# Ledger of designs, part 6: VHH binders against Iron-sulfur cluster assembly SufBD family protein PH0883

Target 1, 326 residues: Iron-sulfur cluster assembly SufBD family protein PH0883, of Pyrococcus horikoshii (o58613)
Amino acid sequence: MLLNGEDGSMTIKINHVKEYEALVEIYKKEGLDTSLFGNRIAAIIISGDKIIGLNSVPGVKIRGEEVENGVKADIEIADNVKLPFPIHLCTGYLRSEGYQKVIFNIKIGKNSIVKFTSHCIFPYAKDFSHEALTSIKVGENSWVSYEDEHIHGEGVRMISKTEIELNKNARYTGKFSLTKHRAKELKLEMIANLGERSVLELESKVKAVKDDSVEVREVAYLKGAYSRANLKSTVIAFDEARANVVNEAYGFGDYAKGHVECHEIVKGNADVQTVPLLRVKNDKAELTHEASIGRINEAQLMQLMAKGLTDEEATELIIRGLLGEY

## First folded at step 21 (VHH)

Design z7 (from l4 with L99I)
Fold by ESMFold2, fold request of step 22:
Structure z7 (fold): chain B 326 residues (1-326), chain A 118 residues (1-118)
Amino acid sequence: as target 1 above (326 residues)
Amino acid sequence: EVQLVESGGGLVQPGGSLTLSCAASGFTFSKYSLGWYRQAPGKKRELVAGITRGGTTVYMDSVEGRFTISRDNAKNSVYLQMNSLRAEDTAVYYCAAKIWYRPNWDYWGQGTLVTVSS
């Protein structure tokens, strides 16, 4: 028996119960919020190329289509919707090898406030490729928060491409963090177009170790008057890892204001490149850039170890000092 | 075949001096940071002194000013000069080597006992 999501209840297809239960157990093990599987949460739950959970709520319509090697989902938020709880996007892959492609088309109406909590759950991956294509259009006066958290095995290749359109007075806050699990191969691209008085805030933090390869490109087109963007990227790279980060801001609108902030911490032989690209095409626009590159010093590390810290504890203390995080 | 071989341990009176030596083989010595650890019975192993690839030395607080670590890359050797020895310096001393940016020490010696007793 299947429960129908048309009445706002989450539909759990009976022939996928084992995958659903496995995802919930992974959430518990990793300390992720299991209340997101509740029946009042708008959600789409994906495992492999199957939709194993789907729930809509008043003001939120989610349609999903199973396609070859993945899922395509359309998510529409009506005008004047102010959700007190997040919309849950769960993308799981529980096998060790393979390929998955997901496509999200998200449209938020006017005067709406919504939060998305997105999880990618690939804990057993040894040779797995994941491609995500996301389009987000935010209507006038709406505020969107999008948090993206990942559980990766040791062999994930991830490509994520996101396009964001912000209408007048819209606000988008996005966060991506991959520091607890292997990046291995990570390619992130985000392109945002900002309308009048819209605000974009993006924060990305990635740790690359061993032979990991990381590419990040974030672009803000400040087209509207008084549009504002803040792009913050932090890369921590150890060993022989490689990272390439490009943050771009284009100031077109009158009084557009953009800030790009890049922080890099290097330990060992890691190869990190951070390139800010700022183009001001309006004499009333202001674009600024801040960059810091910190290298963990061998002597400083050993000094802390002689005071009783492990290598890992000393390394973390130095990183916190270099980033100003006490 | 990687080896770190300590020598120079023994019994010494309080206030005395002792020199520990560690001869290395089987790896490119100049690429490694080196250290002397010690462990007394029932206690945790602790880094007593370290020396970077470039020759910068570090010491735990209780031995600073009394112990001196040095290295000779031509002889693949690291040394610990211990002066003004105290009873609390009694321990097994271990020579260790690591690639500086990796979290673990790659190679350890067998240990040499230092006893400071009247």
Scores: ipSAE 0.609, ipTM 0.914, lowest interface PAE 1.6, mean pLDDT 90
Fold by OpenDDE, fold request of step 22:
Structure z7 (fold): chain B 326 residues (1-326), chain A 118 residues (1-118)
Amino acid sequence: as target 1 above (326 residues)
Amino acid sequence: EVQLVESGGGLVQPGGSLTLSCAASGFTFSKYSLGWYRQAPGKKRELVAGITRGGTTVYMDSVEGRFTISRDNAKNSVYLQMNSLRAEDTAVYYCAAKIWYRPNWDYWGQGTLVTVSS
């Protein structure tokens, strides 16, 4: 049985109303856009191993399958589609313990422009493992934006693997953000194959605290002629956290251009490593990298505190400054 | 046992000077950033002066140029020289020690009262 939302919300399964409401409340608490639950939005809403909401719109087909410990979803965007609203992918887990696996197969047609807003919501996690496998194929001349924001409890172990294929003249911008909550254990992998004149932009931001362990691996295979890739990873590591960031670029196509950035900010006794790997097998390809490991300045922090800021506020301000956000 | 013990507080006239001392024990003093806080009646506690592990000093704007914080690691002590005291400086002053990268101050003294009045 399905229920229509009274406030213009998407149709949901009647037996999952509580989960749905809980997710919406979490969005409110976290300051996320609750309009993403509107019925005009293409969306899949997952809680645990259940699909609690699914909405397709013209040009967007979403198919979901409940599987052991999770959900498989196929998302297909037709050719010549321009969406006024994002596609909403909501993956929630509302229990404190357990395991969840989600698989997303996304295929974008030709000459389409689409934006994905993806959320992982695990607010109560104490002993929880999450595995996400995503495949994204972007058709010729299509533009895709994919924003992934995570809200985690204290005990989340996450493995995320994303494979991206860009066809001719395709553009993909991916953003991953886990900065409001601790990472605990995070393995983030993104691998992209770039076709002719395709453009890849990846940006990952992660905060690691306490005894967190973070591994980030972004890889761009610039196979197509005139392909371009920009990989940027930022890791904030506090306390006793460990972070290992490996960004890789391979220049194979004629006049391919790749740029790899890794910026890490350390506060405390964090153990941080960054490795840029650049490899060229074409004398017409060009690859560059920029890496930095900075630190929070103790005196600056204290100065801000003397101005009335808390340690957290001061730290945040300094970080924003370092990131060029102010 | 960790202890921070303030001394040197008292009554002073406006324009007067006072030196506060804080003696620490029970922890590795040199590894900590140090600070002087004050709390006036009905007001929030505020950081007046701080000194980093490396000896860099910071001050709140209202005390800049008048107060001087210093530390002596050999004596496990931190000091606050207060000159040109004003009525607004009246408060209980607390010394504190902090691991710089931790969000909270780890240790606090009991406080010493400074009263500036004619």
Scores: ipSAE 0.673, ipTM 0.957, lowest interface PAE 0.5, mean pLDDT 92
Fold by OpenDDE, last read:
Structure z7 (fold): chain B 326 residues (1-326), chain A 118 residues (1-118)
Amino acid sequence: as target 1 above (326 residues)
Amino acid sequence: EVQLVESGGGLVQPGGSLTLSCAASGFTFSKYSLGWYRQAPGKKRELVAGITRGGTTVYMDSVEGRFTISRDNAKNSVYLQMNSLRAEDTAVYYCAAKIWYRPNWDYWGQGTLVTVSS
């Protein structure tokens, strides 16, 4: 049985109203956009291994299947679709312990413009493992924006693997952000195949603290002629954290252009590594890279403290500045 | 045993000068950032001056130009030269040591009272 909200809210399964409300409250608490739960928004809302909400809009078909320890979802966007609102992918886990696996198969038709807002919300996680497998196929001349923001508790082990296929003249902008909460254990992998004149932009931002372990791998295969790729990963590593960032670009297509960036900022005794890998098997392809490992300036930190800020506040201010969030 | 021992406090007239000293023992002094805090009656403790491991100095706005912090690693000591003292500088002054990347100060002295009064 489904429950419709009086204010145009999403249709929710009656037996999952509590989970739905809990998620909405978390969104409010974290300052996330609660309008994403409206009925005008194509969405799938997952809590644990249950689908608690699913809404389709014209041109967008979402099919969900509850599976062992998680959910499988197929999302299909038709040809010639221009959505004024994002498609909302909400993956929540509201228990402190457990395992969750989610699989997303996304297909975008031709000549379509769509934005995805993806959230993974594990606020209470103490001993929790999350596995996310995503396949994204972008049709010819389509533009896709995919923003993935994570809210994690203290004990999240996450493996995320995303495969992206860009057809002719397709554009994909992907953003991954885990900066407000500790990463704990994170393995992030994104691999993209670029067709003719396709454009790939990937940006990942991750904060690692304490004894966190972060692995980031972004890969672009520029197979198509005149394809373009820009891969950028930024990791902030504090304390005793470990971070390894590997961005790879392969130039195969005629006049393909790729750029990879790996940036890390260190505070404390963090162990960080960054590897930009460029490989070309076409004398018409061009690849470039930029890599850096920086640090928080002790004097700057202390200066802010002399202004009355705590160490945490000062650090946060500096980091936000470095991340371009101020 | 870790110790921070302040000295040099006392009564001084407005416009006067004092030099505070802090002698440290029991830890690797050179690895720590150092600071002078003060706490006046009814007020929160505030960082007056700090000095990094590398010797860079920072000051609270109200004391800048009047106070000078310095360190001597060979003597495991940190100093605070206070000039042009004002009544509002009256407080208990504490020496502190911190691992720079840690959120908290690791070690504190017992404090020394500075009273500026006519």
Scores: ipSAE 0.664, ipTM 0.953, lowest interface PAE 0.5, mean pLDDT 91
Fold by OpenDDE, last read:
Structure z7 (fold): chain B 326 residues (1-326), chain A 118 residues (1-118)
Amino acid sequence: as target 1 above (326 residues)
Amino acid sequence: EVQLVESGGGLVQPGGSLTLSCAASGFTFSKYSLGWYRQAPGKKRELVAGITRGGTTVYMDSVEGRFTISRDNAKNSVYLQMNSLRAEDTAVYYCAAKIWYRPNWDYWGQGTLVTVSS
C-alpha cells in the first residue's frame, strides 16, 4: 500500500514511512534540497534493500526491483524530453553495518535534456560497504547532467562503477563529490565511450583523510569523429591517506580532442599518485593533460592561524588558492 | 608522560622585556610545530607566535618585530623573547606543540602569567 502525500509529496510505501522520514530529516540536516522528494520529481528512493519511493513523470519511466542486498533500477527517458526538474536518485543506508548493492540502468532517448541528482546517504555507517553499478546510454543529440553527492559516516567502503555511452552529438556532464565527508575506501571508476561529435565532461572531487584509500579511474574512449572529452579529478589527501588517480584518454576518432586533468593536494603524510594516460591511434586526434600535486605549506598554515583562523579554515583557504578558486 | 612547562613570566613595566621558556618532555620534539598562545582576561586564546619544524617563524601582527620565537631541539625547548612590552600584552602565555597537519594542537602547557603594568 502506498501513502500519498497531500501537498504534492512523493508517494511512498506505508511500511517504509519511517525510513522515508528519516531520509528527509537527513536531507534537512545536511542542507540538501528536500524539494527533490516532491511529486513533480521523477525519483527512486532506496533504503537498504528496499524501494521506499518510486515516482515516474511524463517522459520518464522508472522501474525498480528489490534484489539481494540492494536494488536494481531501470530508468528510461523518452525522446524529445526536456525536464524542468532533475531526476532524483536517492540511495540511503540507515544502519551502521552491512552491505548494499545498487544497479542503475539508465537510457536516455534522442533530443532530450535531463539532469540527474544522485545522492548516497550513509550517515550512520560504521562498517558499511556500498557497491554501485551504473550504466548510462545517452541518445543522439541528448544532453545529460549527472551530479553525484555523498553523505557518509566514518565507516564507508564504496565501489562505484559507471559506464557511459554517448551517441552522436550527445553531451554528458558528470560530477562526483565526496568532499564534505569521507570513505575509508573508495574505488571510483567511470568509463565512457564517445560517439561522433559527442561531448564528455567529468569532474570528480574527493577528500581523503586519516588512513583512507582512494582510487579514481576515469576513462574516455574518443571513438567518434570530432568527439570531445574533459576529465578532471581533484583529490585532497590528508594525514596518512592514500590516493591513486588514473585518468585515461584514447583518441581514436578523426579530430577527436581529449583533455585529462589531475590535481592532488597533500597535507601530512599522505601518499598520492596521479597517472594521466594518453593514447592516440589516429594522427588526427589530439590529447592533452595537466597534472599537479600541491601541498599545504606548514608556515603558511601557521601564519593564517596567527591571524585568527583555525587550522581547518586556513587549510581550506590555502586549498582554494592552490586550485585557483580563490 | 607528555609535559610542557612554561617559565619566565612575571611583572614587567611597559617597554620592558621578558623571555619565556617552555621545556617539553615525553614526545619527539623535533617532529612538532611549536607555538606560543596567550589569553587575556575576557578574551579568546590567540596564537602569538609559531615556529615550524623547519624553523620558520610566524607572528601575530601586533607582536611582529617585538617578539621572537625560537626553538632548541637539543634541549626540547621553545622560547619567546618579548621586547617592547605593552599593557595589551598582559595575558597568560601558553606553549603548545602540534603535529603540523593535524587540526588541533596536541599538547599544551599550564601557562605562565605575564603582566605589563606601570
Scores: ipSAE 0.678, ipTM 0.958, lowest interface PAE 0.5, mean pLDDT 92

Design z7 (from l4 with L99I)
Fold by ESMFold2, last read:
Structure z7 (fold): chain B 326 residues (1-326), chain A 118 residues (1-118)
Amino acid sequence: as target 1 above (326 residues)
Amino acid sequence: EVQLVESGGGLVQPGGSLTLSCAASGFTFSKYSLGWYRQAPGKKRELVAGITRGGTTVYMDSVEGRFTISRDNAKNSVYLQMNSLRAEDTAVYYCAAKIWYRPNWDYWGQGTLVTVSS
């Protein structure tokens, strides 16, 4: 119904109601938060190259443009906005084959607190290429949280490039997760520029199985004095999967402090590589790194199975031990 | 066609011994981890003993010290020596083979019955 969309509720294009409802049902099936489709949620809902849902709220302006093979969206948050609910970015593709490109330009004003919840929903994809370009500019004294969880079919080839600019005293916390579905081919690039006293925290977690190929590159330029960055990448690779993770930090500002942390878990014949690149260009800056590659041991796995665990339960227990997670 | 064929099951008195054999065909035996599972009526199937590709053996607690698993890659065979048998060891015993890092056992035999009774 158009009525709720016109009165400050989600605007749903009538010719795409079935696609909108299909996305909601996929969220339910996969255990994602369906309240994100509520009328108090600023949101853009994309399916293929069409905008099928759009809602703005006080302090948040979302504008979208349908383009060839995709959508371009501008999201602007005003100064002094502290949102009680996340902004919802839903990027769907419900066909088995094709190509989709999305471009998000996100600007957050000063003194604002905002959470984004982003989902890419490609459950039926067998031969599908997805390209995402995201620009995020965070105004002074603002705090942004950005959580991204994906649902993929068996044949997704994804390239995601994100650029983040943090102004004075801004804070950005980002989480990316693709662990419940096939990565297949995944290329992630995140580049962040940190202003004075800004804080960046990025966490990415990817599970690669079968013949999946994963490349992750995360870069922090600590340009401002007292800027801080923590980059954490976790890749769990099974079978014959390949993963390459490059974390870069560049210390330019006085008393800039950066830490990159890469954790790789291997089961089987997977080929994983992590490469930290740290460059200190200021004698008052400090950059550190930690990297580990843990391998699941065949005998340990079987011993746990002889104690009554399934292969999956034993594997999970070993992974938690190697990552120090309980 | 892949086959795992168990033999050596039967009736034995408590305290007795029995040797189970499993002959494999249709796959590259040396690339697989091997195991013996058992299942008594009304119970879950449980891994009794396993042996890695490199020959490391593992056992469930209740059989450790009494059972010995071994493999002969030249004969494509895996064995379970069962000593000091008890009534609770009565079950159908299954031979299984697994690519060690994959979640499922790839191949199973049809089973051989072991009965421990007076």
Scores: ipSAE 0.547, ipTM 0.897, lowest interface PAE 1.9, mean pLDDT 89
Fold by OpenDDE, fold request of step 22:
Structure z7 (fold): chain B 326 residues (1-326), chain A 118 residues (1-118)
Amino acid sequence: as target 1 above (326 residues)
Amino acid sequence: EVQLVESGGGLVQPGGSLTLSCAASGFTFSKYSLGWYRQAPGKKRELVAGITRGGTTVYMDSVEGRFTISRDNAKNSVYLQMNSLRAEDTAVYYCAAKIWYRPNWDYWGQGTLVTVSS
């Protein structure tokens, strides 16, 4: 039995109404866009190992399969598709303990323009492991935007691996954000193969606090001629946190151009490392990098405190500014 | 034993001046950021002035230009020169020390009362 949402909400399984409502409430609480639950939005809504909502739209086919400890989803976008709304990928876990594995296989046809809004929502996690495997194949001349925002509880161990294939003239912009909550343990890997004249933009933002451990690895294989890649990782590390950021670019194609950036901001006794790896096997390829390890400005922090903010509030404000999250 | 001991408080007329001193002991003074807080009756404690490890000073807007915070690491002391005092400056003033990257102030003095009244 299905429950039709009121006022344009998506159809959900009736036996998962509670989970659905809970997720919506979390969205509200966290200031996320609840309009993503509209019936005009292509979407898959996952809670635990259950698919609680699935909505397809013309040109977008979503197939979901409940598997052991999670969900496998295949998303196929047809050729010549231009979507006015994003595709919503909602992955939730509403228990405090457990394990969840999600697999996304995404195929975008040719000459299509699509946006993905992805959320992982684990607000109550105390002892929770999450594994996400994503494969994205972008067809010729297609443009894809993929924004992934995470809301985590205190005890999330996450491994995320994304593989991206860009065909000729394909464009992919990926954003990963985990800044509102602690990372705890995060391994983030994004590997992309760039075809001819393809363009890759990746931006990752992560906050690590306390005894968090963060590893970020972004890799661009610029195989195609005239391919372009920009990889940017920003990590905020506080307290006793550890962070290791490795951005790799390989210039193989003629006139391929790659740029890798890693910016880390530290406060306290954080242990941070950044490694840019640039390798060229084609003398016509060009690769550049920029890396920095900065710090919270003590005077600025204190100035904000003098304006009535707590240390935490001031720190947060500074971080938001640094991250461009006004 | 860690100690912060304030001195110099008292009664002063509006427009008057007062210098507060805070003597610290029992910790590595130079590693700490220092501050002067004040708390008036019924009001929240507020940071009036701060000085970083490097000697950069910050002030609450209402005291900017009137108050001056300074530190002497050799004497393990922090000072607050207060000029052009106003009735609104009446409060108990506390010196405090913190590791700059920690969210809380680590050490507090007992406080000294400053009363500005005609």
Scores: ipSAE 0.681, ipTM 0.958, lowest interface PAE 0.5, mean pLDDT 92
Fold by OpenDDE, look of step 21:
Structure z7 (fold): chain B 326 residues (1-326), chain A 118 residues (1-118)
Amino acid sequence: as target 1 above (326 residues)
Amino acid sequence: EVQLVESGGGLVQPGGSLTLSCAASGFTFSKYSLGWYRQAPGKKRELVAGITRGGTTVYMDSVEGRFTISRDNAKNSVYLQMNSLRAEDTAVYYCAAKIWYRPNWDYWGQGTLVTVSS
């Protein structure tokens, strides 16, 4: 049984009201946009292995299925759809231990413009594994923005695999962010196939601290003629953290253009590696890369401390600046 | 045994000058960032001046242009030249050493009292 919310709130299952409220409070606490819970928003809200909210809007069909240890969702956007609001994908877990698997199959029709706001919220996780499998197919002439922000507790092991298919003249912008809390264990993989004149932009930002282990792999197969790809990864690694970033671009299509960037910032005894891989099998394709490993500036840190900040506060401020987060 | 020993404190008139010295032993001095802290009665301890491993200096706003921190790695020493002293500079001054990437200061001196009074 679903309960209709008052004042434009989303319809929630009656037996999950408390969980819903708890998630909303976490959003508030973390400074996330709580307006995403409105009834005007196409959304699926998942807590653990339960669907606690689901809302479709014209042109957007969301089907959810509870499965063993998680949720599978099919999201279909019709042709010629332009949404005024984002589609909200909310995945949460409010317990300290457990396992959650989410599978998203997303299909965007032709000539559509849509934005996804995705959140993974695991604030209390001490021993928690999260597996996210996402398939995204973008139809001809469609534009998709996908923003994925993660709020993790101290003990999250995450594997995220995303496969993207871009049809002719399709555009996809993907953003992944895990910077507010520690990564613990993160394996992030994004692989995209680019059709004719398609455009891919991927940006990942990750902070690793203590004994965290982070692996990032972004891959663009520029198969279509005149396809374009831009892959950018930024990793900040502190203490004893390990980070390995591999960005790959393959130029196969005529006049395909790809660019890969990897920037890492180190503090302490972190072990970081970045590998840009460029491969061309077509002499008309062009690929470029930029990679750097930098460090926290000791003098800048100390200057902030002289202004009354703690080392931690100063470091955080510097990191935000480096990440462009204000 | 690790030791930081401050010296040079005392009574001085407003507008006067003092030079504080800190002699370190028992650790690899060149690997540490150094700082001078002060604590006035009833106030929190505050970083007055710092110097990085590479010799870059930083200052609290209220002492900038008046105080100069320097280090001599050969002598395992850090210094604080204090000019144009003010009554508000009255405090116990502490030298400290830290690994730059660690959140806490690793070593502290016992402190030396600086009193600025007419």
Scores: ipSAE 0.655, ipTM 0.947, lowest interface PAE 0.6, mean pLDDT 91
Fold by ESMFold2, last read:
Parts: C-alpha cells; sequence; structure tokens
Structure z7 (fold): chain B 326 residues (1-326), chain A 118 residues (1-118)
C-alpha cells in the first residue's frame, strides 16, 4: 500500500519505510538538513534501484522510473516559477557492495528561479560503483543553482557526467564538494554550452587521500555573445593520491568572457596535475586563468603542533590559510 | 621490531638541567620527524619540542629558550637538553617518530619520568 498525504504530499511506499527512516537518520548524524524531507519540498528519494519517496509541487513535475540497477528521473520546472525552497534529490545506497546507475533529465522553463540540493548517501560502501548521468537544460532568463554533497564509505567508485545547456540570459551556479569523506575513485565531467548573455559558475572541491584517484574535467563552450563562465577547481591531495584536473574554455561568441581558476594543495607524495585549456576562437572574446599551488610545509606543520594542535587540526588550519578561507 | 628507548630522566632541583636521550632502531631514522612529548598527571599529552628531517626545530611556548632538541642520524638518536627547569616541567617525557605528512605519530617510547622539585 502506498501512503499519501493530501494535495501532493510526498508518497512513501509501504515496503520502504525502514529504508526511508534510515536515510533520515543518516542526515541527522551527518548534520544534513532534514527539513528537505518535508511535504513542501519537491523531491525524489532513491535507495538502490528503488524510488522510496516522490513529491511534486506546483510548477515542478517529477517523474521517476525504476530501471535495471537504478533509477531514471525526469524533472520539469514550468515557466515563471520561483520556488521558496530547494528541490531535493536524494540518492542513497545503504549496502556495502554493488552498482547503481542514476539518470536525471532536468528541464527548466523560462523566467524561473530554482535551487537543487543533491545528496549522495553511500555511508557503508566498501565495494560500490555509482554512475550518474545528468542533463540540465535551462530556459531563457532562468536562474538555477545546484549543490551536490556526498557521504561516502571507504570503497566508492564514482563516475558523474553532467551536460548543461544555458539559453539566452540563463544563469547556472553549480557546486560539487567531496572533502569530508573518502574519494577513493572519482571521475567527474561537466560540459556546458552557453547561449547569449548566459552565465555559468562551477565550483568543485575534492580531497584525495591514501591511494585515491581523482579525475575532473570541466568544459565551457562560450557560444553566445556576452556569455560568461567561471570554472573553479580546488584539489587537496595527501599521501600517495593522484589527481588530474582539466578545465577547458572555448570562446566563440563576441565579447564572451571565461575564467579558469585552479587551486592545488599537496601534502606528502601526492601527484596532482591541473591543466587549463583556453581556446579563443573570436578576437572579441577574452579567456583568462589563475592557478595556485600550495605545499604543506613540514616545519610549519610541526610548529602548529607545538602550539597544541593535533596533526589533523594543524593541517586543516594550513589548508584554510592557503585557500584564503577563515 | 621498532624500538624507541628513552634515558636520562630523574629528580632535579628547580633551575637545574637534564639531558634526555632516545635511541631508535627498526626503521629508517632519517625519513622521520622526531619529537618529545610530555604528560603531567591529569593533563593532556603535549608536544614539547620537535625536529624535522632537515633539522629545523620547534618548541612549545613555555619551554622555548630553555629546551633544545637535536638529532644525530648517524646514531639514530634524538636528544632533549632541558635547562632552567621548573616545577611545571614535571612529567613523563616520551620520544616519538612519524612520517611527517601522515596524521599519526608512528612510534612511541615507553617514557622517562622527570621530576622537578625542591
Amino acid sequence: as target 1 above (326 residues)
Amino acid sequence: EVQLVESGGGLVQPGGSLTLSCAASGFTFSKYSLGWYRQAPGKKRELVAGITRGGTTVYMDSVEGRFTISRDNAKNSVYLQMNSLRAEDTAVYYCAAKIWYRPNWDYWGQGTLVTVSS
């Protein structure tokens, strides 16, 4: 039996109540916002290959389909929609081993303002592969923000591919962060096509430790006149971790402007490579890049430890200083 | 088998001096940062002095100017010269070694007691 609230409340399938409650409890333990499970929030809650929660609100239609080893979701935002709360995308996997594939097709209409909060919840994973394919099409004059946060166990292999299309005057701000949990193996690819006067801001922050392997590729095609892109990647790598980051910007449109910003912080023997690829294909376009490489210094670390900090606390303080965060 | 063996602790008058020694075996000494920690009863363990692989020294504020850490890679040994001792320096002192970029100290000695009293 399906349990429904009145007037579009989130539907929780009877056979999955315990799994839904387990996800909420993980949010509490990890300090994530549990109000996102409320009935005023458009949401799709996935665990394994099952949809365990689904809620639409006026202006937002979410349709989900359970497929082999995963879920395909279509999310459509109507024209002229401004949401007071974020749209919640929760992708859970609560087993230690397996494979999950998730496909999100997101289409935002014209003149709309929306925020997505995406959580990937894999806390017990020891040998788990996750593949996410996301397509985001943003209509004329719309503003979208997309925050992606992850809770990982020690053995996650993740491939995430996102394609973004920005129509005239559209704006997209995306944030990806995986710094509190083990990356292990991460391949992240973002490809964006920018129309006239559109704006793209992407920020990714990844911490790689032990023998982690991280690949990040972010691409902006500045096709429209006056389009703008800012791509910021921050890689923190310890131990023997490997990271490869490629940020690409292609300036096609008249007066298109792109900026690529790469920050690397290295401790120990980690191998990090960041490569900006900037191709100006229009003499009225401007593309720039900025890079910083910081290495944690043995003496500086020990000096902070002599002031009473643990190695971890001293390392954290040095990283914040190198990134300009306080 | 890894060993860190401290020596040189004992009872000393305020204003006196002691030299602590730590002999290491079972690991590649030159690849490690070395440190002396101390722990007084009811207090947290604290890093008193440290020395990097390249010989740079660091000290907690209360001992700077009074204590000197040094290392001798040929003898696999680290030393702590303690001068102008005070009652608050009374503690068990531990020698420790770590690969500098790893979060934990890998090896610890069993400790040597230093008592500073009249």
Scores: ipSAE 0.566, ipTM 0.903, lowest interface PAE 1.8, mean pLDDT 90

